# Ledger of designs, part 31: VH-VL binders against E3 SUMO-protein ligase pli1 (pli1)

Target 1, 154 residues: E3 SUMO-protein ligase pli1 (pli1), of Schizosaccharomyces pombe (o94451r108to261)
Amino acid sequence: YSRPFAPVVHSRIRFRKSPFYDILEQFNAPFVVPACVGTRNTISFSFHVTPPALSKLLNDPKQYRVYLFSTPSETIGFGNCLMEFPTPQMELRINNQVAHANYRRLKGKPGTTNPADITDLVSKYAGPPGNNVVIYYMNSTKSYSVVVCFVKVY
Below, E stands for the ipSAE of ESMFold2; O stands for the ipSAE of ESMFold2 at other seeds; V2 stands for 0.75 times the mean of E and O plus 0.25 times the DockQ between their complexes.

## First folded at step 22 (VH-VL; framework fv_spartalizumab)

Design d3 (from z1 with light chain N35D; at its last look DockQ between E and O 0.92; V2 from the best seeds 0.79)
Fold by ESMFold2 at other seeds, look of step 22:
Structure d3 (fold): chain C 154 residues (1-154), chain A 121 residues (1-121), chain B 113 residues (1-113)
Amino acid sequence: as target 1 above (154 residues)
Amino acid sequence: EVQLVQSGAEVKKPGESLRISCKGSGYTFTNYWMHWVRQATGQGLEWMGNINPDSGSTNFDEKFKNRVTITADKSTSTAYMELSSLRSEDTAVYYCARELYEDSYGTFDSWGQGTTVTVSS
Amino acid sequence: EIVLTQSPATLSLSPGERATLSCKSSQSVLYSYNDKNYLTWYQQKPGQAPRLLIYWASTRESGVPSRFSGSGSGTDFTFTISSLEAEDAATYYCQQYYWYPYTFGQGTKVEIK
């Protein structure tokens, strides 16, 4: 019988271009946030800022930022992914500190949600233990994929 | 088409200063860190320092820290390197080099043509 | 400072032969959390500026022929030209970009017999 064909695994998410920032590097493989209806769920993962990125962050923290992005998992193979959080009923913590972000999408205007700027919560050290991401959420009707990226802002 | 065009060759005496320009074109000048690398005749490459042309932030190798000044003029898309208190050992070809913008930044994807500097009495 | 040592100093070969160049780092340039080696290979022909060939130790820059390859990890790296062509006569440099100051190997000169 025939050799099974594995599904394609996408290591990079290609977001729609923004006039407000450029994505320079993705720090983690897309992490899946499963759908969750009628209950609450908690997920966590970690990422590490690379040594060259840390050098830029330390030199120019106003221009170089660390952003957390999210997009429906079903879209990550197609490019031009839109920034969208799983649900407005969520809390994001970075290294056990609450991140300030707006999780809501404007009705009828896809792609209006900003990524979360988590720069001030990120460890300024390249080695262990890295950076811990925790998402508490409920009522996400879709699966979402989450990445943390190094960005240049304008 | 990305181009880095440097100022012309110079002959200097010990104790003088040099100033080399590097004009970038064909890309967004302020997005890319600019580096300065030199090469003495028949020798290898030596990193001197860099600049973020947007912010003016710089880093230097300690061996040059007190003698080198790196600046950028974003209105003309031009970076400058100045080296003071020249010695015969500073005789070299001086290159500007553009750092890669994404993913593998810290590598240099475009180089100037080089500026030959001779320091002799 | 991370010191890069290249060998041999000079390599003289005939067209079609395989060239193998070594670069050894005094400290690891592997970032274990992303499994990337922060090591780059350049080609420099006489009278010209260096040309980027390989970054992350093994990733070819766009437009670089497939006969050029890099391998290795941590402190030991290899650059290979699988079938040497006359135009490949040049000096090849490794460079680390893990931490400042950035440093280069002293170069390996490849000559065609």
Scores: ipSAE 0.739, ipTM 0.882, lowest interface PAE 1.3, mean pLDDT 90
Fold by ESMFold2, look of step 22:
Order: sequence, then C-alpha cells, then structure tokens
Structure d3 (fold): chain C 154 residues (1-154), chain A 121 residues (1-121), chain B 113 residues (1-113)
Amino acid sequence: as target 1 above (154 residues)
Amino acid sequence: EVQLVQSGAEVKKPGESLRISCKGSGYTFTNYWMHWVRQATGQGLEWMGNINPDSGSTNFDEKFKNRVTITADKSTSTAYMELSSLRSEDTAVYYCARELYEDSYGTFDSWGQGTTVTVSS
Amino acid sequence: EIVLTQSPATLSLSPGERATLSCKSSQSVLYSYNDKNYLTWYQQKPGQAPRLLIYWASTRESGVPSRFSGSGSGTDFTFTISSLEAEDAATYYCQQYYWYPYTFGQGTKVEIK
C-alpha cells in the first residue's frame, strides 16, 4: 500500500508534560530562529490572544498564564520536545518591554529550562495590533522554533 | 467516562429559592469550567453563568446577576447553582455543562441529565 | 450580547433528504487572526440533554457521524445533514462562545415525515 503523499505539517509543537502547568492552546505557528555564529541577529513575529483565552486570563491571572517556549527545530516532529532557549546571549522583548527569564541551560541536564512567563507584558485586548515578539541573540549553534502558548499553572 | 449527575426535580412557589447540585466524575473536576444553562418547556437554551471550580471565579448573564449564585466544592467535585426570588418564568429544566479544557474551550462536551423545576402558585 | 437567529423554525423532511439549517449572528464570531469561528452546533432529542456535534463552526466532535457538517464564517453559518435518518429527528441549536454571555440560537426542529 502507498503512504499518504500529503506534506508533513508541524503546526504544533508537543512539549514534554510538566507537573507545573498544562498547555491549553498554541497562539502561533512555530517561528524559526535561525542559527547565528559570531554576530548578532534579530527576529520578530506577532501573536494574538484569542477571545476565550483572554476571558480566562482576565478572570484568573494567577492560574492562567502566557508562556513563550523554544525548542531545537530539529526536534519538533518527534513529540516530547524539551524547553531550551537558543543561547544565553539573548534578550526577549514583548511589546517593546524586556522580558526577564532564565535563558541558561544546565549542561548535561536537558529539560531544566523553564519557559518564559510573559503574561504581564501581553496586551489584554483581543483586537489589533496584537503582541510583538522580538528576540535579539548571538551564538546560537542550532535553529530553534518558538511558540507562545496559553497555559494553566498549578 | 465523564458523568455529570444533577439533583432531582423540584416544585417551588414564587418567592422561594432553589439550589441544584451537579456532581462531576471521570475527569479532573478543577480543570474544567462548569456552566449552567436552562430551558423552559418547549423553548430554547439560555446560558445563566459559569464557575472556575479551582479558583471560584464566576461570570453571570446580567439578567440573573442579582438572583443567581454559583459555587463549587472541590472536595466533593460538586458545583451548585442557587436561584432566588423565583417566578413562574423560572419554570425550566436546568442543566450543568462542562466546558472543553483545551483549544476550543467555551463549548460544552458533557451535560448533566437536567433538573426539572416547576414554579407555580 | 451576540444574538443568534436560526431558520427555519421547523423543517419537515423525509428520510434520505438533505437538511439545511441556518444560524445568523448579530456580530462576527470569527477571530481573523487564527481564522476560527467560535460557533458550536448541538443536537437535542426530546427529554434529553443537548449533544455536542460541531465546534469551530465546522469541526465534528469525536463519534459524530459524517452526515453532519457545518460551514460558514463570520455571521452566516449553515448546518447540514446530508442524508437524513429517522434518529436525526431533534432540535438543533447553534451557540457562540466568542464573548460572554454565551448565547444560543432559538433552535430549529427537524421532523421526519
């Protein structure tokens, strides 16, 4: 029998389960942060919080959060992706405000990096212009895929 | 399997209050918003309000805001709806309904069996 | 408040016929940034609670027969039963979940002749 010929679409990244949160919705198609050696690079993209997610976020901002996730692009087709930022030499901005997250990974301890909680920087409005993400970075030896997700935190 | 089991039918007089329970089983009760929807005999469905059973946060349709109370007890996986100052127009079947947890949340994937409430002189 | 208006009120058809039900929204329920319509269709048989059939206007819930489908966008939505079966006699409701308060259409009763 022949296999389906339709292209494989990785429109969603499946991260390893966490005891600290559940991923409820992914707001953007995975955005590629290319490898970059020796110089600085900048990428940007936008995402929008959906109306039902916004309602929950406004009702219960302690329990509902907006997290930015990153994982090596090579892994997104395999499931159980681990949270990993492209490089510790990076700055994340959401709507022109600096996000504060720990970008460092512990060598030999994959999966110890937390996603960035960007909730307080995200527009609490479902209409235009949405939310702008800018990543300034250098010395990323791999390509990374980035998504912003709606989560429930325990 | 997901089940929502409601308390039994009630007959009330105008001016009284009603209190309906809805016990959830077969799922993590605190992850799913619970909604209350009523239906007068031969009529359509009317959303009344909801609760996040984890936080206790509620939303109500403005027409019920002064008369409806929605609560949840996490330890018994039970939601409650109380409607005060009953009128004959409150005669209806009252349903609890569970909201989807992921992606298309805001739709109701499981419903209680309904509680028939009759308000008559 | 977003008002949903269904038509016709009653639809009386024979088995095997195609049933077409309309739901019109007073405001768009399309979120253009993800191209999702926040509209749901339910089936309710007499004496029973509603049953979820379709969400996001066109996505069938698990276990729903393929003869049920939904289409449309923005303010105009259609629910279709491609080949009506006797068990499909029921009232069908659309519901929006874009903003609170959530609202339902008044229903379309499908009868088998």
Scores: ipSAE 0.757, ipTM 0.885, lowest interface PAE 1.1, mean pLDDT 90
ESMFold2 (binder alone), look of step 22: mean pLDDT 92; pTM 0.943

Design d4 (from z1 with light chain S58K; at its last read DockQ between E and O 0.91; V2 from the best seeds 0.80)
Fold by ESMFold2, look of step 22:
Structure d4 (fold): chain C 154 residues (1-154), chain A 121 residues (1-121), chain B 113 residues (1-113)
Amino acid sequence: as target 1 above (154 residues)
Amino acid sequence: EVQLVQSGAEVKKPGESLRISCKGSGYTFTNYWMHWVRQATGQGLEWMGNINPDSGSTNFDEKFKNRVTITADKSTSTAYMELSSLRSEDTAVYYCARELYEDSYGTFDSWGQGTTVTVSS
Amino acid sequence: EIVLTQSPATLSLSPGERATLSCKSSQSVLYSYNNKNYLTWYQQKPGQAPRLLIYWAKTRESGVPSRFSGSGSGTDFTFTISSLEAEDAATYYCQQYYWYPYTFGQGTKVEIK
């Protein structure tokens, strides 16, 4: 038996296709960033780059990149998801270094937010200890799901 | 339909060089790594090396590193493998093989028809 | 270099019988962090190029009949043909794609009596 009212949990997120990159592999199960209003919250999780992805990344680091994606959890499973960060009031750290990304949401233009390119902060080793992701944030009115993906950029 | 078409059979003498072409069609040539694998008569498969046809980056099995050259021409969607200083032990069928693009990349989902190369005095 | 050893070298069976092929790796090809084995099975008929059957040790490629399956983890892998058909007479190879150089097992030849 399963629980009749258990929420559906998706193992992969399908994002809207981009003319600027192809998603080749998702490294982690979607990690939930809960809603948070009027106070600061912190979440963390880990991911590991797979051995075949590492080989490509080391061969062609301009072409192969590691991107962090986010989308409202409620939209998963209802078609292609749009890239959106939880709040502009956030800081992303990869392996204790601040990532530089544009967290801004454009007025009236959904899906204009770019994923964070975290490639230069990711460990170039396919074994332990992996990569640590920390998100500090405030004032996210929705729950978000976060994945780190291997991409080819064109 | 994805197709990899290789150049025809060759007969060579020891000390000569070999050059095999592999033309890809029915897919975006520059998105897929191309590999070269050989098979001596009645023997198993032996990986030789690969190329990213977009960047030109290559990897080789160490045993071939000083004798093998792998190149690609994006404008003709064609990969090439050159093997120099041929020996009788290089007698084999030579295959090109396309690597999967996403998820389980490193596996070969399409292969050329093979090029039979005989090296004899 | 990761060495793959296949057994038996040849397997002669009747139609409808179960074929069981072994592939043993000198090093683990399991990436424990995603629980995937970087091992592939190919079929090669005489005079033809290899055909991809199974990747990630267990996942059938599109269009591959369900009588073909793979199992195992780490260093020990098994390929099974559940009910052998005449067209299955071929040599079967395992391949690892964990690290360069990519390597193949020496093959198991399956013959139909």
Scores: ipSAE 0.765, ipTM 0.888, lowest interface PAE 1.2, mean pLDDT 90
Fold by ESMFold2 at other seeds, last read:
Structure d4 (fold): chain C 154 residues (1-154), chain A 121 residues (1-121), chain B 113 residues (1-113)
Amino acid sequence: as target 1 above (154 residues)
Amino acid sequence: EVQLVQSGAEVKKPGESLRISCKGSGYTFTNYWMHWVRQATGQGLEWMGNINPDSGSTNFDEKFKNRVTITADKSTSTAYMELSSLRSEDTAVYYCARELYEDSYGTFDSWGQGTTVTVSS
Amino acid sequence: EIVLTQSPATLSLSPGERATLSCKSSQSVLYSYNNKNYLTWYQQKPGQAPRLLIYWAKTRESGVPSRFSGSGSGTDFTFTISSLEAEDAATYYCQQYYWYPYTFGQGTKVEIK
């Protein structure tokens, strides 16, 4: 008998292409937001804007943005992932400031949810302490993976 | 196929201005920053500056800041570099170079053929 | 500005030998938060424009033969050609892209004989 392989850990999430932006760089390893039914949960992680991305962001802040993406963890590695937040009952904070995004889903229209544009809440320098992400949520029936990406917007 | 085609060789006198074109083809011109790099005969490479052809934003090495102008015409997919008040030490091959679009941007994945410029009295 | 110093200035080797080139940076080009070094290696053959070989100090560009490799971190970097071929005669440049102005090393000329 052979021993089972270690689980495959994906370091990068491939999202379905959007006509409104291109993903240029992923700043963090996918961070798992566990399922949470009938109670509240909080997760937090950090990310850092890379020096070349910061240069572009400072040059052209209308064109270059920082977006937070989410997708069900179970879909990663099985084709292009669709943008979906864990639950409408959530609050996203970046550096202790509330991010404003539409967390709602449309029945029968998967992939219609926009990522959260968090650019104006992100630290505009490359050094410590970086950027803290906190998600408060409840009633997420699946585990989700979250990444923050550098994007070019059309 | 990605191509960067530069204007032809030039001979200049001190005090004149230099203007080099770089036409990009085979890719979306406005998505990629364009850089200008020069190389004097038998010497190393020297970064001069860049442009975002979509926005017109530029960055320059301080040593060229008041002598170099970098522009782009997105309708013709052409970048331009102008260097004024030429001196003999500006004699070099001038390259345009395209920056990577994603991940390791800041590196140059395609280069023009180079434009030889000679500045002599 | 970040100064890159390459050594040796010239390297003359026979086909099949290992070439080892050094690039030293006056400041670290490692971004510790992603563990990436913002250093690139180019090859420039006589009469030609430079060609991208290695980025992030260690990552081979598509279509670059596996005999080319990069190593090092922070301020000290090495470029290696594991088994030199005649077509590898060129000058090799390192470049940092951590912050403006971008800078290049002065080059190492590799000759085959």
Scores: ipSAE 0.782, ipTM 0.897, lowest interface PAE 1.1, mean pLDDT 90
ESMFold2 (binder alone), look of step 22: mean pLDDT 92; pTM 0.943
ESMFold2 at other seeds, look of step 22: ipSAE 0.771; ipTM 0.891
ESMFold2, look of step 23: ipSAE 0.747; ipTM 0.880
ESMFold2 (binder alone), look of step 23: mean pLDDT 92; pTM 0.941
ESMFold2 at other seeds, look of step 23: ipSAE 0.739; ipTM 0.881
ESMFold2, fold request of step 24: ipSAE 0.686, 0.714, 0.731; ipTM 0.856, 0.869, 0.874
ESMFold2 (binder alone), fold request of step 24: mean pLDDT 93, 92, 92; pTM 0.944, 0.940, 0.942
ESMFold2 at other seeds, fold request of step 24: ipSAE 0.715, 0.731, 0.736; ipTM 0.873, 0.874, 0.871
ESMFold2, last read: ipSAE 0.725, 0.747, 0.717; ipTM 0.873, 0.883, 0.870
ESMFold2 (binder alone), last read: mean pLDDT 92, 92, 92; pTM 0.943, 0.942, 0.942
ESMFold2 at other seeds, last read: ipSAE 0.777, 0.732; ipTM 0.892, 0.873

Design d5 (from j2 with light chain T59K; at its last look DockQ between E and O 0.95; V2 from the best seeds 0.00; counts 0 for: pae O 2.2 > 2)
Fold by ESMFold2 at other seeds, look of step 22:
Structure d5 (fold): chain C 154 residues (1-154), chain A 121 residues (1-121), chain B 113 residues (1-113)
Amino acid sequence: as target 1 above (154 residues)
Amino acid sequence: EVQLVQSGAEVKKPGESLRISCKGSGYTFTNYWMHWVRQATGQGLEWMGNINPDSGSTNFDEKFKNRVTITADKSTSTAYMELSSLRSEDTAVYYCARELYEDSYGTFDSWGQGTTVTVSS
Amino acid sequence: EIVLTQSPATLSLSPGERATLSCKSSQSVLYSYHNKNYLTWYQQKPGQAPRLLIYWASKRESGVPSRFSGSGSGTDFTFTISSLEAEDAATYYCQQYYWYPYTFGQGTKVEIK
């Protein structure tokens, strides 16, 4: 299917500000997690921590963290994106290790979902092989966009 | 307005110690790493080390590691650099410099006015 | 450690001429996974602290005139002043921030004839 205009590519996601952390850097272009109503799906992608971020992470791991964020794909480009995982029925793996995060959202309370803190699973090398993300999920009614970010926490 | 104000010029003798202050204002002091860079007369810039003012974590160039101490006082928004066992080759202008907070951290967007230090016998 | 070598040591030009400065790194400062070069250019006028001009090898800091630009990748970098003005007389330094210790080039002094 050919169109006269290229689709808009959003290279960054602007999340709503949080009093608990600041987003300092986004490590990957937003990766799409497609809807999968009534079925299961698996997606994977990779990211690399930059050398200056790695230096801070290794020196101050209590203050500098690596968070995985998710938001409905339809909302990117508008700013003030809310943190929301595709479905509570998901498993996140970083470098073949299960990340333990709370994927549930308080009903009627948008933006109450915390990003996943994956810091302890991230490779402590700036170069190869990088970091692999695998998401196993089911019953996601929307498409979601996922980014991994470097953050400073308070 | 972001400002870094350093303590005044000093004249020292070999073997003495030097302590320079750098007071930051106009920004959240604890969010930005502070760096120390010196410049001998007619010479280039030389990175000495840095500090995370929030955690107190430091890094140093190996050639200064045993002589340099970098500290920060969060309550006064002031960083300090101490250099011990001074030599005549330590004669230089000493700068504090603030690292960028986001994206290109490691680049210095604000500098102190410099502190001229003369070490003479 | 990563050594930065600048050339020429001194560049003497007339107003309106194009200035071209080189910075060569002993090791690559390109992080290829992000296509970012961790290289910065500063301007230092006599008696003043350095001023940030360009980071990521080519991104101009806010408030920096468009006549200043940077290019290059990996180990070879160029800083250009497209049309020299009298106020551009200064020494220019490159700096790498790929890994500690951070290092600077020895500087290129630009003089206006």
Scores: ipSAE 0.590, ipTM 0.844, lowest interface PAE 2.2, mean pLDDT 90
Fold by ESMFold2, look of step 22:
Structure d5 (fold): chain C 154 residues (1-154), chain A 121 residues (1-121), chain B 113 residues (1-113)
Amino acid sequence: as target 1 above (154 residues)
Amino acid sequence: EVQLVQSGAEVKKPGESLRISCKGSGYTFTNYWMHWVRQATGQGLEWMGNINPDSGSTNFDEKFKNRVTITADKSTSTAYMELSSLRSEDTAVYYCARELYEDSYGTFDSWGQGTTVTVSS
Amino acid sequence: EIVLTQSPATLSLSPGERATLSCKSSQSVLYSYHNKNYLTWYQQKPGQAPRLLIYWASKRESGVPSRFSGSGSGTDFTFTISSLEAEDAATYYCQQYYWYPYTFGQGTKVEIK
């Protein structure tokens, strides 16, 4: 018996509210980062900043930022998701530039991981070619979903 | 309940200046860009400009660049639009409008009641 | 500046009829990477401020009756009232929010016979 099972498709990830920012727009469909144990893996995808978001970002770059979020794929659709990177053994590049973020969380304190602020690496142009994201990683025991969002920072 | 309450109607003479207030309530004033739109009697809508009430950043239509000033007072949750060197063509109803906060920002989900301004001799 | 041209200027119809309004943009307001058209439709009744009906060219705002719909992409947009009701007598405006300055069409006045 090999009847196919369709996966649940969620085009948007709802993250738990933060006292430090509001998510205003999600720029990409969640991109799956597969589990990878004992070997290295590389994934890449693209996203584009919308013209209205670009206008706000250019007007007020201290208030408007571009954040990269990650959460275990299995938690999507079961309430508000917590921010968690696939593994501390990863490198994030935006447009071939290394992003510097803290990929670890405090032990036993879920939701303490900050999303990556990638604003300074993102193209400030709404047209082509957009923005390329590359993640090099190893030892992710779960599948993760990654989105890039436009945020307002308090 | 979101409300935008504008100052009352005004009658002006050519060459004078106009200052309209717009007080926002029922929401976090500093999160939402405020826009100014005018409408001459029996005519269409004309966007004049906007402000980010938190930062004070503004954008405006170039046709008003030397005559319009847009400001906001965070402490009173009030935006202001000033238009100088008034002409009879400035006779219009002036609206403030609140921009959506997320997703489709650039659309206006709440409008003030309008301020009727008449510029005549 | 992106110029929006609406037609017809006036549309006089009976209750129950379909109203079809056009808005043409001088430049595309489609951001193809997200498949979003940055075009909004407003309703304005005499003596009142405009009311938001449709954004992203086709997405109804909450609380807007389903008889109101929007369609089109790029430069050519249509607003439809599927079965006209007496309270729908108003002027309808399209607006683009792709880039500054934001602009409105000249309006289409819908009258009930």
Scores: ipSAE 0.709, ipTM 0.866, lowest interface PAE 1.4, mean pLDDT 90
ESMFold2 (binder alone), look of step 22: mean pLDDT 92; pTM 0.940

Design d6 (from j2 with light chain N35S; at its last look DockQ between E and O 0.67; V2 from the best seeds 0.00; counts 0 for: pae E 6.1 > 2)
Fold by ESMFold2, look of step 22:
Structure d6 (fold): chain C 154 residues (1-154), chain A 121 residues (1-121), chain B 113 residues (1-113)
Amino acid sequence: as target 1 above (154 residues)
Amino acid sequence: EVQLVQSGAEVKKPGESLRISCKGSGYTFTNYWMHWVRQATGQGLEWMGNINPDSGSTNFDEKFKNRVTITADKSTSTAYMELSSLRSEDTAVYYCARELYEDSYGTFDSWGQGTTVTVSS
Amino acid sequence: EIVLTQSPATLSLSPGERATLSCKSSQSVLYSYHSKNYLTWYQQKPGQAPRLLIYWASTRESGVPSRFSGSGSGTDFTFTISSLEAEDAATYYCQQYYWYPYTFGQGTKVEIK
């Protein structure tokens, strides 16, 4: 509560704190990935890395990373959101390049999924056209909200 | 309470070098970039460069890059700025300043008390 | 390099008057995709380090009185003290943090008559 909060539609997702990284900046408003059962869906959005963040990323890529986070949309207003991908049956592309992430969950252990580290796929120059995210997926039983964040890793 | 404490005033001759320390306390030193800014008497502020105290990565204004060295010692939470081949134009107050941790990078929320450096023959 | 030009150089006003300071940037410091202006205002009193007042062109730092405000976008920025107090006598600097090297304006000295 150290700054004005977003309008009634919580624009920032508050994830459970991690000892392995700090979330420093959220680059996009939460993007909704609708539920999709028994068929395929493709959805896309864009984000921009701010010039100061990009400068740190280029100078210190071991410490500063860009992570893609996902959580069930129903949970985003409550804080302490857990990292969870919409479905193991998905492919994530950043700037038309396949991202490598572990989409699988440990059974019965919510919040054990790591965010996707997409740093090496993000544009290394500020300005247009920014970064394009495409999600191909099937069999997501819930709606998910997706954000891309600037993080410091430990 | 965040505090940046700099080393004391110095009087130098042209051609010498100076080395100023800046000790940070009241926060996690390695989480924040440290910047160096100088101000000649009666003049404006001039950014010199910065350091990530954790990695040692630095950036410099091109005007200083062959004369300035910026380092940090994690174990003592202390940043250092060294300026070589001093000229009378280097007479100034030298400040260290801490960068904001979240999303306002490049904004300085804490400043040292300043170190007055006089370069004269 | 992004050059910031402040005006006026000196502003002499009475207590209770409104002070209006200008900062003009040689190129835009607006990152339009997020609608953020990477511009900061500092206050500096004689013998002291600068004090952060406003960042993102219009966001007040914690503990800064509400009589201080900032506005503007892109290349043209304004800093306002709505009702001057004696303690506001100082030099005010704008700073950009859009790209390295970070740069400051030349300053506007505010004097109380």
Scores: ipSAE 0.143, ipTM 0.719, lowest interface PAE 6.1, mean pLDDT 87
Fold by ESMFold2 at other seeds, look of step 22:
Formats: C-alpha cells, sequence, structure tokens
Structure d6 (fold): chain C 154 residues (1-154), chain A 121 residues (1-121), chain B 113 residues (1-113)
C-alpha cells in the first residue's frame, strides 16, 4: 500500500477562467479550512493589500475589487479550480464585519457559486494591522483552501 | 506584438504648449495603465504621470500637476499628454510606457519609441 | 518621494568581466508582509527606449539572459552582469514602484573597453 505520503504545498490556486473578472494577484498563501463533520469549527488568518494594488483600488473602485475564493483542498494544483464554499452553514467575517455571500451550490451545476466581494470591508491602508478573516462553520465534509485575491471586474 | 507608436518630433518656443500622442496596438488598450516618462538629453528618466484608459483616472507627479494633462481615447487606442507653459528645461525625449497587467504592475514592459521635443528661445 | 541613488556613474570593463551596479533607496521599498521588494531594473541603449530586465528586485523578465541578475532588499540593491558581452554596453536604471510618484535612479553607464 502507498500510505503515508507528504502532501504537496501549493503557493497559488489557479481558478477556472471567468468572463466576469480577471485575477491579478493573490494576497495570501492558501489557508486550509479543515473538514468538520457533525461539529463546529472556527479558523482565522490575515492578509495585507499590496501598495500597487491599493493605488488601483483607490483610483477605480468599480473596476478593481478584492474577492475571497474557496475550493476543495484536494483539487488545488490541478488547475481550473471551481469556486465552492465549505458549507452553507458558515459565516465569513472580515475585520469583524459580516460578509454577505451565497454559500450554497446548485445541484448538478458546478461553478455556480460566486466568490465573496469583500472590498468594502477591507482596510484601505497598506500596512498594519492588515485584514483579519474569520470563518465560523459546521458540517463541512471536505477540507477547503481559501485565498483572497485582487481582481479586475468587467 | 505589442506596439506603442508616438507622434513625431517637435520644436517649440517658451510659453507654448506641447501635445504628444501614443497609439497602442497588439493588446487590449483599456486593460493597461499608460504612463508618461521624459528624459532630458544626457540625463535620467523622470515619471510625469499616468492614466487608466478605461476610466480616465489619472495621477501626476506634483511638479507637473498644474501644467500636464493626460487623456485617452479608447475608440482609437490612443493616449495623449499635453504640457503647457513650456520652458527650455522641458527639452527632452518623452516616452509613453505600458504598465504590466498583473502581479508586478507598476513596472513598464512596453515603451513607445520616444518623441524628441526641443524648447528654444 | 522615494529617491534612488545609483553608483558608480560609469563602469568601464572588458568583455567577460563581472559588472556590479548599486541602487540605494531613501526609504525601504520592501513590503515585509509579502517579502517583496518593489524595485525594477531597466537597460537603455543609445537612441532606444528602456527595456525591462528585472522586477521584484531579483526576478528576471522572460527572455532576459541569465547573466543578468538582481539582489538586495529594503534600501540596498545590486544589479550584476556575470560575464559582460559587447551588446551589454548601455545605461542601466533602477525604478521603484512602491509608492507614487514612481522614481528612477540617475543611471549607471556600462562601457565595453
Amino acid sequence: as target 1 above (154 residues)
Amino acid sequence: EVQLVQSGAEVKKPGESLRISCKGSGYTFTNYWMHWVRQATGQGLEWMGNINPDSGSTNFDEKFKNRVTITADKSTSTAYMELSSLRSEDTAVYYCARELYEDSYGTFDSWGQGTTVTVSS
Amino acid sequence: EIVLTQSPATLSLSPGERATLSCKSSQSVLYSYHSKNYLTWYQQKPGQAPRLLIYWASTRESGVPSRFSGSGSGTDFTFTISSLEAEDAATYYCQQYYWYPYTFGQGTKVEIK
């Protein structure tokens, strides 16, 4: 048998191309949200907006946005990752404010879940203390990887 | 092939205004910020300002802010830079330069051929 | 405004020699949260526009020969040509893109003798 093996660490997640936005920069290494069956869990991590990204956000906030993405951890490294939240039973907070997103998937329609647009909750300063992400969740049958990205929207 | 083609050389007198065009081809003009950089003879490079060709948003170095106007016409894929109240020290080669689209945006991966401008009394 | 100071002003070397150019920034261009230095190196030959060589202080642009390299962090940066070739005769400029206004060093002229 072929157990155990060391998992591959991926620094970037390559999502399926979208006609509605381009991903310009990933602000954090993929953060793992572990599976959580029949119980509750809380995770947190931080990210910082880079100075060049901040300048574009301040100039053209309708065109440049900050999106939070999630995908099953098992699929990263293969490309064309689909946007999927860990469970509909979750709450996302950015800097202690609730982010509003549709967490559920439509049956038989992969890629129907949009990333969370968190732009208005993100600190507009490049520097301390950065931005805090907290995810409260329950009943996630898989491990998920989460990144926050700078995007241009169409 | 990405190409930036600038308008031709000009000779100006002090007090006049200068207008230089920069036509972009081989890429989606509205996706990339356009920058203007000048270089006096035998001297270094000096950033003047930029424009987002899609939105029209601009930034300027403070030393040029009241003398420089930067515009773009997305229907012709052309950016323009105007500099008013010219002085002899404005004699320089003027470049347009395209900013990178992702990751290392803020660096310039394509430059126009340059427009030589001479301001003499 | 972030001032970039390059040295030496002129460097005259023979083919095959190592060229070492310095760029010093008046304030840090390191964004410590991502460990990225927002510093770029350009090459400019006479009568031509600048050419992008190195970004993030040490990352070589696609198609740039491996004899060109960059190093350093924070305020002190070095650009190296490991074995000079005749076509490397040019002026080299550093540029910061940490914060507006974007600024360039004064340049280092590399001559082949």
Scores: ipSAE 0.700, ipTM 0.866, lowest interface PAE 1.6, mean pLDDT 90
ESMFold2 (binder alone), look of step 22: mean pLDDT 92; pTM 0.942

